# VH-VL binders against q9vpl3: the designs that were tried, part 411

Target 1, 224 residues: q9vpl3
Amino acid sequence: RGKINIQRPKAPHYERARVVAVTQPKYPELPKAKSCFKTRAERTQQQQENPYNEIIAREVRNWLDHSRLVAFFHLSSITADDIFRVRVQLHKQNLHLKSYGSKIIEQAVKNTRYEAIVPLFHSNHCIVFSPDPEKTAALLRIVRRVPQMVLLGGIVEETMLSRNQLVAYAQMPGLHAVQAQLVQTLSQAPGHLIQQLQAHQNSFVQVLDVHAKNQMNEETPKST

## First folded at step 14 (VH-VL)

Design dc17 (framework fv_anetumab)
Fold by OpenDDE, second read of step 15:
Structure dc17 (fold): chain C 224 residues (1-224), chain A 121 residues (1-121), chain B 111 residues (1-111)
Amino acid sequence: as target 1 above (224 residues)
Amino acid sequence: QVELVQSGAEVKKPGESLKISCKGSGYSFTDYWIGWVRQAPGKGLEWMGIIWPEDSFTRYSPSFQGQVTISADKSISTAYLQWSSLKASDTAMYYCARDYGIYESYYFDYWGQGTLVTVSS
Amino acid sequence: DIALTQPASVSGSPGQSITISCTGTSSDVGGDNYVSWYQQHPGKAPKLMIYEVSNRPSGVSNRFSGSKSGNTASLTISGLQAEDEADYYCSSYAGSSTPYVFGGGTKLTVL
């Protein structure tokens, strides 16, 4: 009796093959394991109906309304531990680092003077709030710890500033008079500032995409 | 007035350990980065590393990584540079300096007077 | 590796204007505006003379000015004086891993 090759079973007789083919239990395709990772779309839909999101949106609004300094950062592959460490340092300076979902931000700023910030939140981001605009320099010194925190721009004394303008603001001596003049000058071209903020974000995303593509190309082993 | 005062000159032998100090005054010590810069005799300036004194977060130049240790004691507004085992090539002037820059602007606005370290057999 | 190149030496007569150049090897050196200059007299600590390409700290003479064109930063000293004889170093941001890069230094001699 020939050793049944379990690895290459002899093709059954045609009739048996037909019966086997017809009697093969069509197991419902295991639902493609919905990747435990809810698609961004699914996460977004679930967030819309959650009363909790409204509460958080209100919180964001409150922070925006009561802060004289707001800084927006992109987060590039930062660890939770790094964020925590920076948060602690910022907190010691009365700077409050927060992270919110993009949808929450959209909801929070909808039909407000802050609506222009929405494009900044298409990627991983964090916001730093402070009641004291004089802490801008302190903020920018602390964030040096984390190169993954990329400054996108900010709001100072209700004026939206580009990255460069925010840095310039922080460097100005005798802050009150010079800052007032700067704010007056900047208030005259809000449209240009928005474009600049968007440009920085887009440029950064492009650089990251290029970097990611390059890494993927390096990891593809030349299938010789 | 902002001032950085460094410890005195050191004469050591190869293999010995050394810790030099830099005391800051006239400003909030924990709110600014402190850097160390080496200058070998007749040579240029070399950045060694920086420290955030509040939590002692440190960054090193690749050339000095593992060769030296930078630390700080915020209670006495003092930064330190130390070697576990000195080499003759460590003979140099060492400066501490305050970084006043923000974000990507890195510059030292105040410098210590320097500490001369001589390592000779 | 990002390197800054300076001339080894520059000389001038009293009252003249001299320029010291600092050239980066990469276009990324210092970003657009992150170059600083230091003066060092013999046996003394370096002193900040210019930061962010063109800004003077308080107490620095207006005879010192900074500029940048392309990948070359320049320190200009107008009305050269005997006291200006020193070594001058440029520095630039060279990325998060190496936030400080120094030039090789330039010895300025006043004739």
Scores: ipSAE 0.868, ipTM 0.943, lowest interface PAE 0.5, mean pLDDT 86
Fold by ESMFold2-Fast, scan of step 14:
Structure dc17 (fold): chain C 224 residues (1-224), chain A 121 residues (1-121), chain B 111 residues (1-111)
Amino acid sequence: as target 1 above (224 residues)
Amino acid sequence: QVELVQSGAEVKKPGESLKISCKGSGYSFTDYWIGWVRQAPGKGLEWMGIIWPEDSFTRYSPSFQGQVTISADKSISTAYLQWSSLKASDTAMYYCARDYGIYESYYFDYWGQGTLVTVSS
Amino acid sequence: DIALTQPASVSGSPGQSITISCTGTSSDVGGDNYVSWYQQHPGKAPKLMIYEVSNRPSGVSNRFSGSKSGNTASLTISGLQAEDEADYYCSSYAGSSTPYVFGGGTKLTVL
């Protein structure tokens, strides 16, 4: 191995990574940051600490500013160990799994083009950020490992996409010009897109319950 | 250049254990799901299960849950299908295949040549 | 469990066009575009012919095309050739616990 990737020269890539590392705020340690969602008590705590809320909202804005791929997921109950394993695998692909309270999201996107996404975060959720939109296919293959995560939609190159549009985008890995053109063609007004994302979220609640039940049955040891 | 090479044909007696293999080459083995598909003599295709090689997470068909074990060794790019106790009804051709799909689009783009398992007394 | 319905056999003459149907429910074939088709010659492994209803992998002849209407997907083979004689299987996603549901298979005979 050692073949140079002509599409990503070493020098510009390393310079970009260095800048991103310097600008990113510190995140909680693993025992405090394994879950994609927060408990009611944690959300209440954040509301009581307004200075902390602004710091986290600034972190969310920084992720949005530096991510060319943002994927939104509904998340049902998951163990800390399972989410940790997935987070590590995603990180290897430069995909960053984060969870924030709805109030923090609202504060972060207030008066921005993304304000319409706030209703998506009233339920349990998590978000995956990446500076590399070509990793969308890798993301969606890894997410198959986590049936508790249900894709709602995302943002690619600042364009809001529904679940089906994001999946269609991911089906064209390595087609740079075609992928860029597709993103522009698939873009929609935020209000219309949010209706589609919420409809998918609601329809998947029952599917996720059935899936979770089947997964429990499949993973149950049957030998004594 | 993508290739899946399966182990050779097996002839076994009921009650014996068996482990067959599927070695992937020409691609990043841990980046794609591997599935196992069964085909009984003169019958159609039946999905048995899939595995994510990076952490060996498995998902089985309800018909095969508890009847077989799927595993993988990513250090040698090999997936396995194993029986603790074979039955005559396990006589079939077994295929491994790479899933190239994403999210809810599941399809196999490359298939192994198949391993014929014959179970008779 | 859920199985997709295909005709047991279909026949045609060289140069003719034939269509093989694959019927399911609104939760599998009738859902999103998650139908694939496989060709299997006797004694050989299956080969992917169509994925996501209508997409052809590189190396598959444009004589093969896929479509879907409601709960029925179709594989159409135009300009039939002797080497097309094989078994054809459809497959569809039917939920996370049943990500691959195969049809019973259709034997194509070229007379």
Scores: ipSAE 0.753, ipTM 0.881, lowest interface PAE 0.8, mean pLDDT 81

Design dc18 (framework fv_anetumab)
Fold by ESMFold2-Fast, scan of step 14:
Structure dc18 (fold): chain C 224 residues (1-224), chain A 121 residues (1-121), chain B 111 residues (1-111)
Amino acid sequence: as target 1 above (224 residues)
Amino acid sequence: QVELVQSGAEVKKPGESLKISCKGSGYSFTDYWIGWVRQAPGKGLEWMGIIWPEDSFTRYSPSFQGQVTISADKSISTAYLQWSSLKASDTAMYYCARDYGIYESYYFDYWGQGTLVTVSS
Amino acid sequence: DIALTQPASVSGSPGQSITISCTGTSSDVGGDNYVSWYQQHPGKAPKLMIYEVSNRPSGVSNRFSGSKSGNTASLTISGLQAEDEADYYCSSYTTSSTPYVFGGGTKLTVL
């Protein structure tokens, strides 16, 4: 039961196409209707985009406020297939890889305690979010397979940590109380953290040089 | 109880192919990198390369790039080291080891017992 | 193969302390806390003795300690015992094209 369309449209009517071509051989473009105006449509789209930017910025702030682990990475050129493989592996560990435009991140963190992260996102970047800070070790082992991702720092239990502090945190015992106390001990005044982030930017240039040399000698990941 | 068990000793002639294995047990195999280390008779340890078992991403020492192939089958928690054409200079003890390191801290906490490969005519 | 520099051999008597050095560059040993030490008895697989310069795995005697000064890491064995006679290898992460490198190894003889 039911309708089966047995009358499939056949090939275009060539005779009809010929007639149309002959009657309109000198018509260069489609007629411009009074209601069709590209510049005003573009302005309307820009106005609509402003609300979307606010929604995305609010999403970023929500991720920052509700994630107990946030890790920041510089991201060099990477294929869609490679980033997809990494995203899938991270998702299995309740780690959520996100990319947002620098302007949106700036809007999201402006006038917040996280404003110091803005300089990290002036170039290509990505962020990993998780509600589970015990997954920091799993995160850092997974990203070792992605030479294009370079750790810049992170936020654990609302405390901003440099690259070396985040790595140290990942090596700590799985005791919640010990980890919470350690985060307090590793954290420094905001000025000191900014100095540490700037120091990592300087060493980052050397890491990128080494990464480029390593990338020239390594083959693409092989499938099982 | 973490354990890495390697395949038995091999005696081969130059030009033959060979694939040796390293089976992990007592831990989540796909959560740690597996490294391969070579030791020629009476010589020191040489790092050959590592593999991420979840997707078989490999990274080789320049000395072993193109000389061997490292692979893994996560469904049976086994890593492999393979030669398409053996040479007499491949005679050595081969170890697999689990890398417990995080990010840039590489260190091997558990080692296989080793597989002796002898290549002679 | 480029390797970290270790003395070929060191000797000591029971009860003494000995130190084995491991010298690299600012890109490996001198960079950060990425130095590890392994002990290997003849015919056996290596055993991790020290990781991240100075940390000991569970089950390793407190007679073994690690340290680092500049581009040189050191493994110190106090209260030397006959069973400490073995080959010792240092290793380090490196920012070169090879992310991991071993030292040439040091044969410890307990006289």
Scores: ipSAE 0.745, ipTM 0.874, lowest interface PAE 0.9, mean pLDDT 80
Fold by OpenDDE, second read of step 15:
Structure dc18 (fold): chain C 224 residues (1-224), chain A 121 residues (1-121), chain B 111 residues (1-111)
Amino acid sequence: as target 1 above (224 residues)
Amino acid sequence: QVELVQSGAEVKKPGESLKISCKGSGYSFTDYWIGWVRQAPGKGLEWMGIIWPEDSFTRYSPSFQGQVTISADKSISTAYLQWSSLKASDTAMYYCARDYGIYESYYFDYWGQGTLVTVSS
Amino acid sequence: DIALTQPASVSGSPGQSITISCTGTSSDVGGDNYVSWYQQHPGKAPKLMIYEVSNRPSGVSNRFSGSKSGNTASLTISGLQAEDEADYYCSSYTTSSTPYVFGGGTKLTVL
């Protein structure tokens, strides 16, 4: 009776190999991105005209109305754990990270001054709220932890800012006066801001496409 | 005034472990990234990594990943750089620095005085 | 490999204006506005001179200015003084696994 080499088991007989192949428990691939954020599909299914959605929409509006700093982020393949960690860090700075469905956002901002933000929410997004606009720099330091959080823009002191403008605002030394002047100047060109916000989105999509293409090219084994 | 004070010069042998320190003062230590930069004798600056002191989240340069450990003790506003086993090639000046940058802007506005590490057989 | 290229050395006479260049080899080097410059005297720690291409920290002389054109950032020192003799390093944000990279450094000699 030949010593069963446990370290290099002989290839099972063809019939046994077939049975083993068929009986191998297909463990459901652990859903790769258990994103704490419900998949778009899950979000869309839950968005039945549920009285609950109205409540959430009101909450969103309340956050928008009472926040002096609002920052919008795209989330690219971020894990729930990463989001949680960032949330904790933000919370310590009195920054509140929230995620809402696109439909809820649409409902919340419909017929309001915030309606222009709707195009920002076509994908996985999160919003950071703060009552303190001086925390903008702190926010932008913390989010460096997660490259998957891509800044799209924000609202500071009721003025919508592009990504670059928000970064510039954060870099301004505590001269409340200079910041106020900047906001005033920026408020005079709302049309340009929307274009810039859209440009950043397009650029982001392009970057993602390039990344996706690069990943696909790496996965194509050179069949030599 | 913002200040970073590093531990004194170290002379070690290959294979020895080492931990050097960087103490921050004059600012909120947990609100800024701390970076470590290596400068070999007669060579340029090399970015090693950064740490967020509040929760000790760390990023390393690929060249230093697994070679060193960056840590922090926020209770005493101190960042650390450590080796488990020193090599002769680790002989260099090591600087800690505060990263004042935001988002994609990375720059060091305040630097420690540097710690010279000499590894010689 | 993402690299910033600097000239090894630059020289100038007192009172002259000199420029040190920093060129990125990849499009991945430097978001449009994230270049910094450091001055390092012998035996001293580096000092931040310019951040975000053209901004001067408090306490830095107005003789130092920064600019960028294409993939090349430049540090200009006007009215060159003996005290300006030092090594100068550029740095930039990168989209690679290493978020920060230094140039090779430039030795400035004041003749």
Scores: ipSAE 0.852, ipTM 0.933, lowest interface PAE 0.5, mean pLDDT 86

Design dc19 (framework fv_anetumab)
Fold by ESMFold2-Fast, scan of step 14:
Structure dc19 (fold): chain C 224 residues (1-224), chain A 121 residues (1-121), chain B 111 residues (1-111)
Amino acid sequence: as target 1 above (224 residues)
Amino acid sequence: QVELVQSGAEVKKPGESLKISCKGSGYSFTDYWIGWVRQAPGKGLEWMGIIWPEDSFTRYSPSFQGQVTISADKSISTAYLQWSSLKASDTAMYYCARDYGIYESYYFDYWGQGTLVTVSS
Amino acid sequence: DIALTQPASVSGSPGQSITISCTGTSSDVGGDNYVSWYQQHPGKAPKLMIYEVSNRPSGVSNRFSGSKSGNTASLTISGLQAEDEADYYCSSYTGSSTPYVFGGGTKLTVL
């Protein structure tokens, strides 16, 4: 009955083709035989000087607009075979691994809520996009297999998250994930204040013992 | 129901080879890492390594790298732990466990029942 | 054989609260929410009691709670019961060439 593990045509390729079709008439450097022979140095120089980088920046913005999950990674030297295996595994989870030049990313996010990510892309990097934020856990389990990929942070539901916040989000149940992450983020700055208040409460109110501790400690209100 | 079922107890002599198994059921085997944990008689838990069943990528504890081989066969949802040449010091209970953790967080939510390996001359 | 530091034993009476400490470094226990706790009864496989410092799996009594301060994580058992008598192990990601370690284990005796 055919190839059991054959993938359907990749959604990222179809989505990319659509994005490329939208921007393609404006991009003179789209795939040509000559472009295929450019060195990395020549491509880097072209990206830095090419005013048409705005066209690729629009592609990046389109990915951001269609993705409820965006994860940023530093990418150390990796073989083509290894990155291909990772890309295939990610694609099975509707996760789309992309790489763009730092200048293009800067142009894509300039004057947007995501401008703060630009410093993350001064070195070798890659980005994973997905329309499904529930796939964050699957993403982070898969990338554990890739020591060359180091998580820098991400964007979930239009909210910029640090590395630790994205990992925390991935560990939360779906319905409460965004709210729990927001509460955690807001609580981190006054963390020592909350800890001090609870420590003092325990010292001074310890003798109360008017309420059973059972079932009241399942949520945040340990201080009550 | 998620469960991990390990192979039965083994009694071996030093220098012999051994391969023990851990079969997962009740979940998508290739979506989670499988870890191996050793416990010498009367001693604590020692993490040996993990495997990603989708492509059999492994990571070992430095203490066990080169001493054992972890492998998996995703077609039958089974992970393996193997020795080419057993030593008396390999006498221990060996557990496999599913790692439900994410990225740098490792935690094992389901454990096999354990395989006792006794190596004596 | 890398291990996090736990007391070898701790004891308590029924109804009391006890705390088991787990001390590491800034790269493991002190790094992020890396700490898990396991309970092991004699002759049985370990059971996950706490993950990511303070989270409790379904089916684990709310008498068990986890916390962390600096490089020390703590497992607290309130309303101590005879069934709690077991060995308890902490564990953490290390962020180094040894990505995961267990503590030496703590024998809890219930009087």
Scores: ipSAE 0.719, ipTM 0.859, lowest interface PAE 0.9, mean pLDDT 78
Fold by OpenDDE, second read of step 15:
Structure dc19 (fold): chain C 224 residues (1-224), chain A 121 residues (1-121), chain B 111 residues (1-111)
Amino acid sequence: as target 1 above (224 residues)
Amino acid sequence: QVELVQSGAEVKKPGESLKISCKGSGYSFTDYWIGWVRQAPGKGLEWMGIIWPEDSFTRYSPSFQGQVTISADKSISTAYLQWSSLKASDTAMYYCARDYGIYESYYFDYWGQGTLVTVSS
Amino acid sequence: DIALTQPASVSGSPGQSITISCTGTSSDVGGDNYVSWYQQHPGKAPKLMIYEVSNRPSGVSNRFSGSKSGNTASLTISGLQAEDEADYYCSSYTGSSTPYVFGGGTKLTVL
């Protein structure tokens, strides 16, 4: 009775080999153990799946959509107390200071018209929202008290503005003031025109009078 | 019309305390910075400090830090400049002025009439 | 310390144009556009004449104009009148803990 070599079993008969091949349980390839090291992308995706982050992102979007004035600030080393004081001052002017994480901002503005603001949020930042674009000057006066708030830019009436453009906008006279000036200027224009037209007519009449006088003097016969 | 009205001239001795006032009218007093500027006799203008009247946040020039106190009472639209102990060198005209500038733009668009402070022994 | 330098005095005849210069010690003086000019008559408070280099407040004569080149701001008064005789001060943002700096002032005499 030949010693069954358990270490090198004889190749099974062809028919048995076929049965064994067909009956071999196809174990699903164990999902490649997702390396415990979630790629930065996977971590970011998991963070995006946080229901809380979605809610906050929606809030941010809501603020952006309903604000006529949005200002972006970089925050350098600022104390919580200083931020609070500024927040109070801004609130009194119906200016709303908010701070959001960069990831939340990215999520909020993804595939929106605001996507261009994402590069502004690489560090600590805050956003000021207002329904009134005329409060831009007030905002910029208040933030003077906190040099750590560095203006980066903003959105006014759905238009993205650079820092300099936002400052320039704030310096412009209000629409009403400009309109008033325009009306004043326009109201003066007809007066000047009439004066100029009248001046020419008067000049013409004067020239005619002189001519008429000269003709009358020539027709007076020297009575010899 | 925007106006800043300052208190009258003061004659004091060295060591005495003094508080002068600047009352704003014709605008929202709490929405603008108020500054103080010193002018010694025959000398130029010197910035002393500014105050945000709403919460009395104050900034001083280094030269005047600890030498004077700037304060405000928003209920009566008045800013103050005070000394705890006057010196002869404090003899000068003092102006309050409204800062109309924004962000990094600093300029005074309206000025008080000035308060002459004379400190003589 | 950032300082603004002005000429001590300038003079001109009626009808002439004169220019007062204000030069900063640093290129950072006033940023690019934050220079103001004040007129002060004897015994009177200063009056804002120019803000942000070239802007005139309401009520200021168009004879006054401001400009800047490099680190030097200039106030130009055209059509000089006797009433223009006064001290003129420039001011600028310094970018430091001291937001305001005044020049030494320029006495303008109308001859």
Scores: ipSAE 0.855, ipTM 0.935, lowest interface PAE 0.5, mean pLDDT 87

Design dc2 (framework fv_anetumab)
Fold by ESMFold2-Fast, scan of step 14:
Structure dc2 (fold): chain C 224 residues (1-224), chain A 121 residues (1-121), chain B 111 residues (1-111)
Amino acid sequence: as target 1 above (224 residues)
Amino acid sequence: QVELVQSGAEVKKPGESLKISCKGSGYSFTDYWIGWVRQAPGKGLEWMGIIWPEDSFTRYSPSFQGQVTISADKSISTAYLQWSSLKASDTAMYYCARDYGIYESYYFDYWGQGTLVTVSS
Amino acid sequence: DIALTQPASVSGSPGQSITISCTGTSSDVGGDKYVSWYQQHPGKAPKLMIYEVSNRPSGVSNRFSGSKSGNTASLTISGLQAEDEADYYCSSYTSSSTPYVFGGGTKLTVL
């Protein structure tokens, strides 16, 4: 072919030097391969090397140590306004809604009696803490307003409870509830309770989708 | 002394609007859900929906979705049930009730006395 | 909406025991859902008799008891009295979603 015959010629409107100058990023551009992905080892190493993760893990342990009520929830997508309203309502009842990454929770509960709860937090989640276990009923009435929050289980007076056991505890008044829960706990192996918590997490994925759809169709908040 | 007091009986014509009320007293109004239950003449109870008074969040029975509006004013401890346009088929006794249940339990421990709504031409 | 299934009528004599059934599905009565029972005298608002399957509110006679087995909940009234003559309704969730539903109601006649 002795002549230039380009099937797809470069546009003559582009002046290469000007295009390069105009498209040059203001900040150094990272290679796509390095900026898009980190290997599992690199992600694990970065998390282990981050000293702030241990500080946050200590915060989680402090919440666990000073809370006589801990409730675990699966959390699907929710608006900032809705979660803020819920957080305010919970705070009025001395209930503290918190969210932590799975690795931080694992670090917090490692070598404790609660280490087995870690699998509950591999999906989107949140935790409610309170120094007052008598507020469990108030918590569960408020959470009925939030179809995106699905109860998985909890800890009351340092005792791990399934979803059904935590609900049963909330349904009983005062000292009677504490006595009944001790009886229920003594009849159950810890491994059995953890299996129930995991099963409830899986079963509620479908229920949560139905609740979210119903919420979009039926919500009528009063703004005044 | 937990008490729910409903507004008085109403006689209306088809196409008219109506808003009936339910006032709670003797408890913290914003700490419990309020439900509305309908009973047509000689028929059974039908659950219509519930409201969380703290932020007026509602859930409706599919049969009543779009047919009525449930609202609340927490400053005066009052819940409302309203129609934009009444039909003869809306003739019924309407009850409000406090829902004492938690999470996956719904049960009404205190009931209002009922409001009779009659819609006829 | 579809109501939970109750017999339309039951009858008994003073001093006898009667049972009223309430049948649903595995997604309501038969699941981890709770059942309540209400008593309604003519011209009056309903009164809670049983909540969360088997619990009695204060002021309700211990002649009233509740139970649940499989997809059926039961209200049992022992030592039947004339004042027990009323309509009785069960209630539970209708499905795995949040709609709550009443049974069709049972008229108890004391003969």
Scores: ipSAE 0.688, ipTM 0.836, lowest interface PAE 1.1, mean pLDDT 79

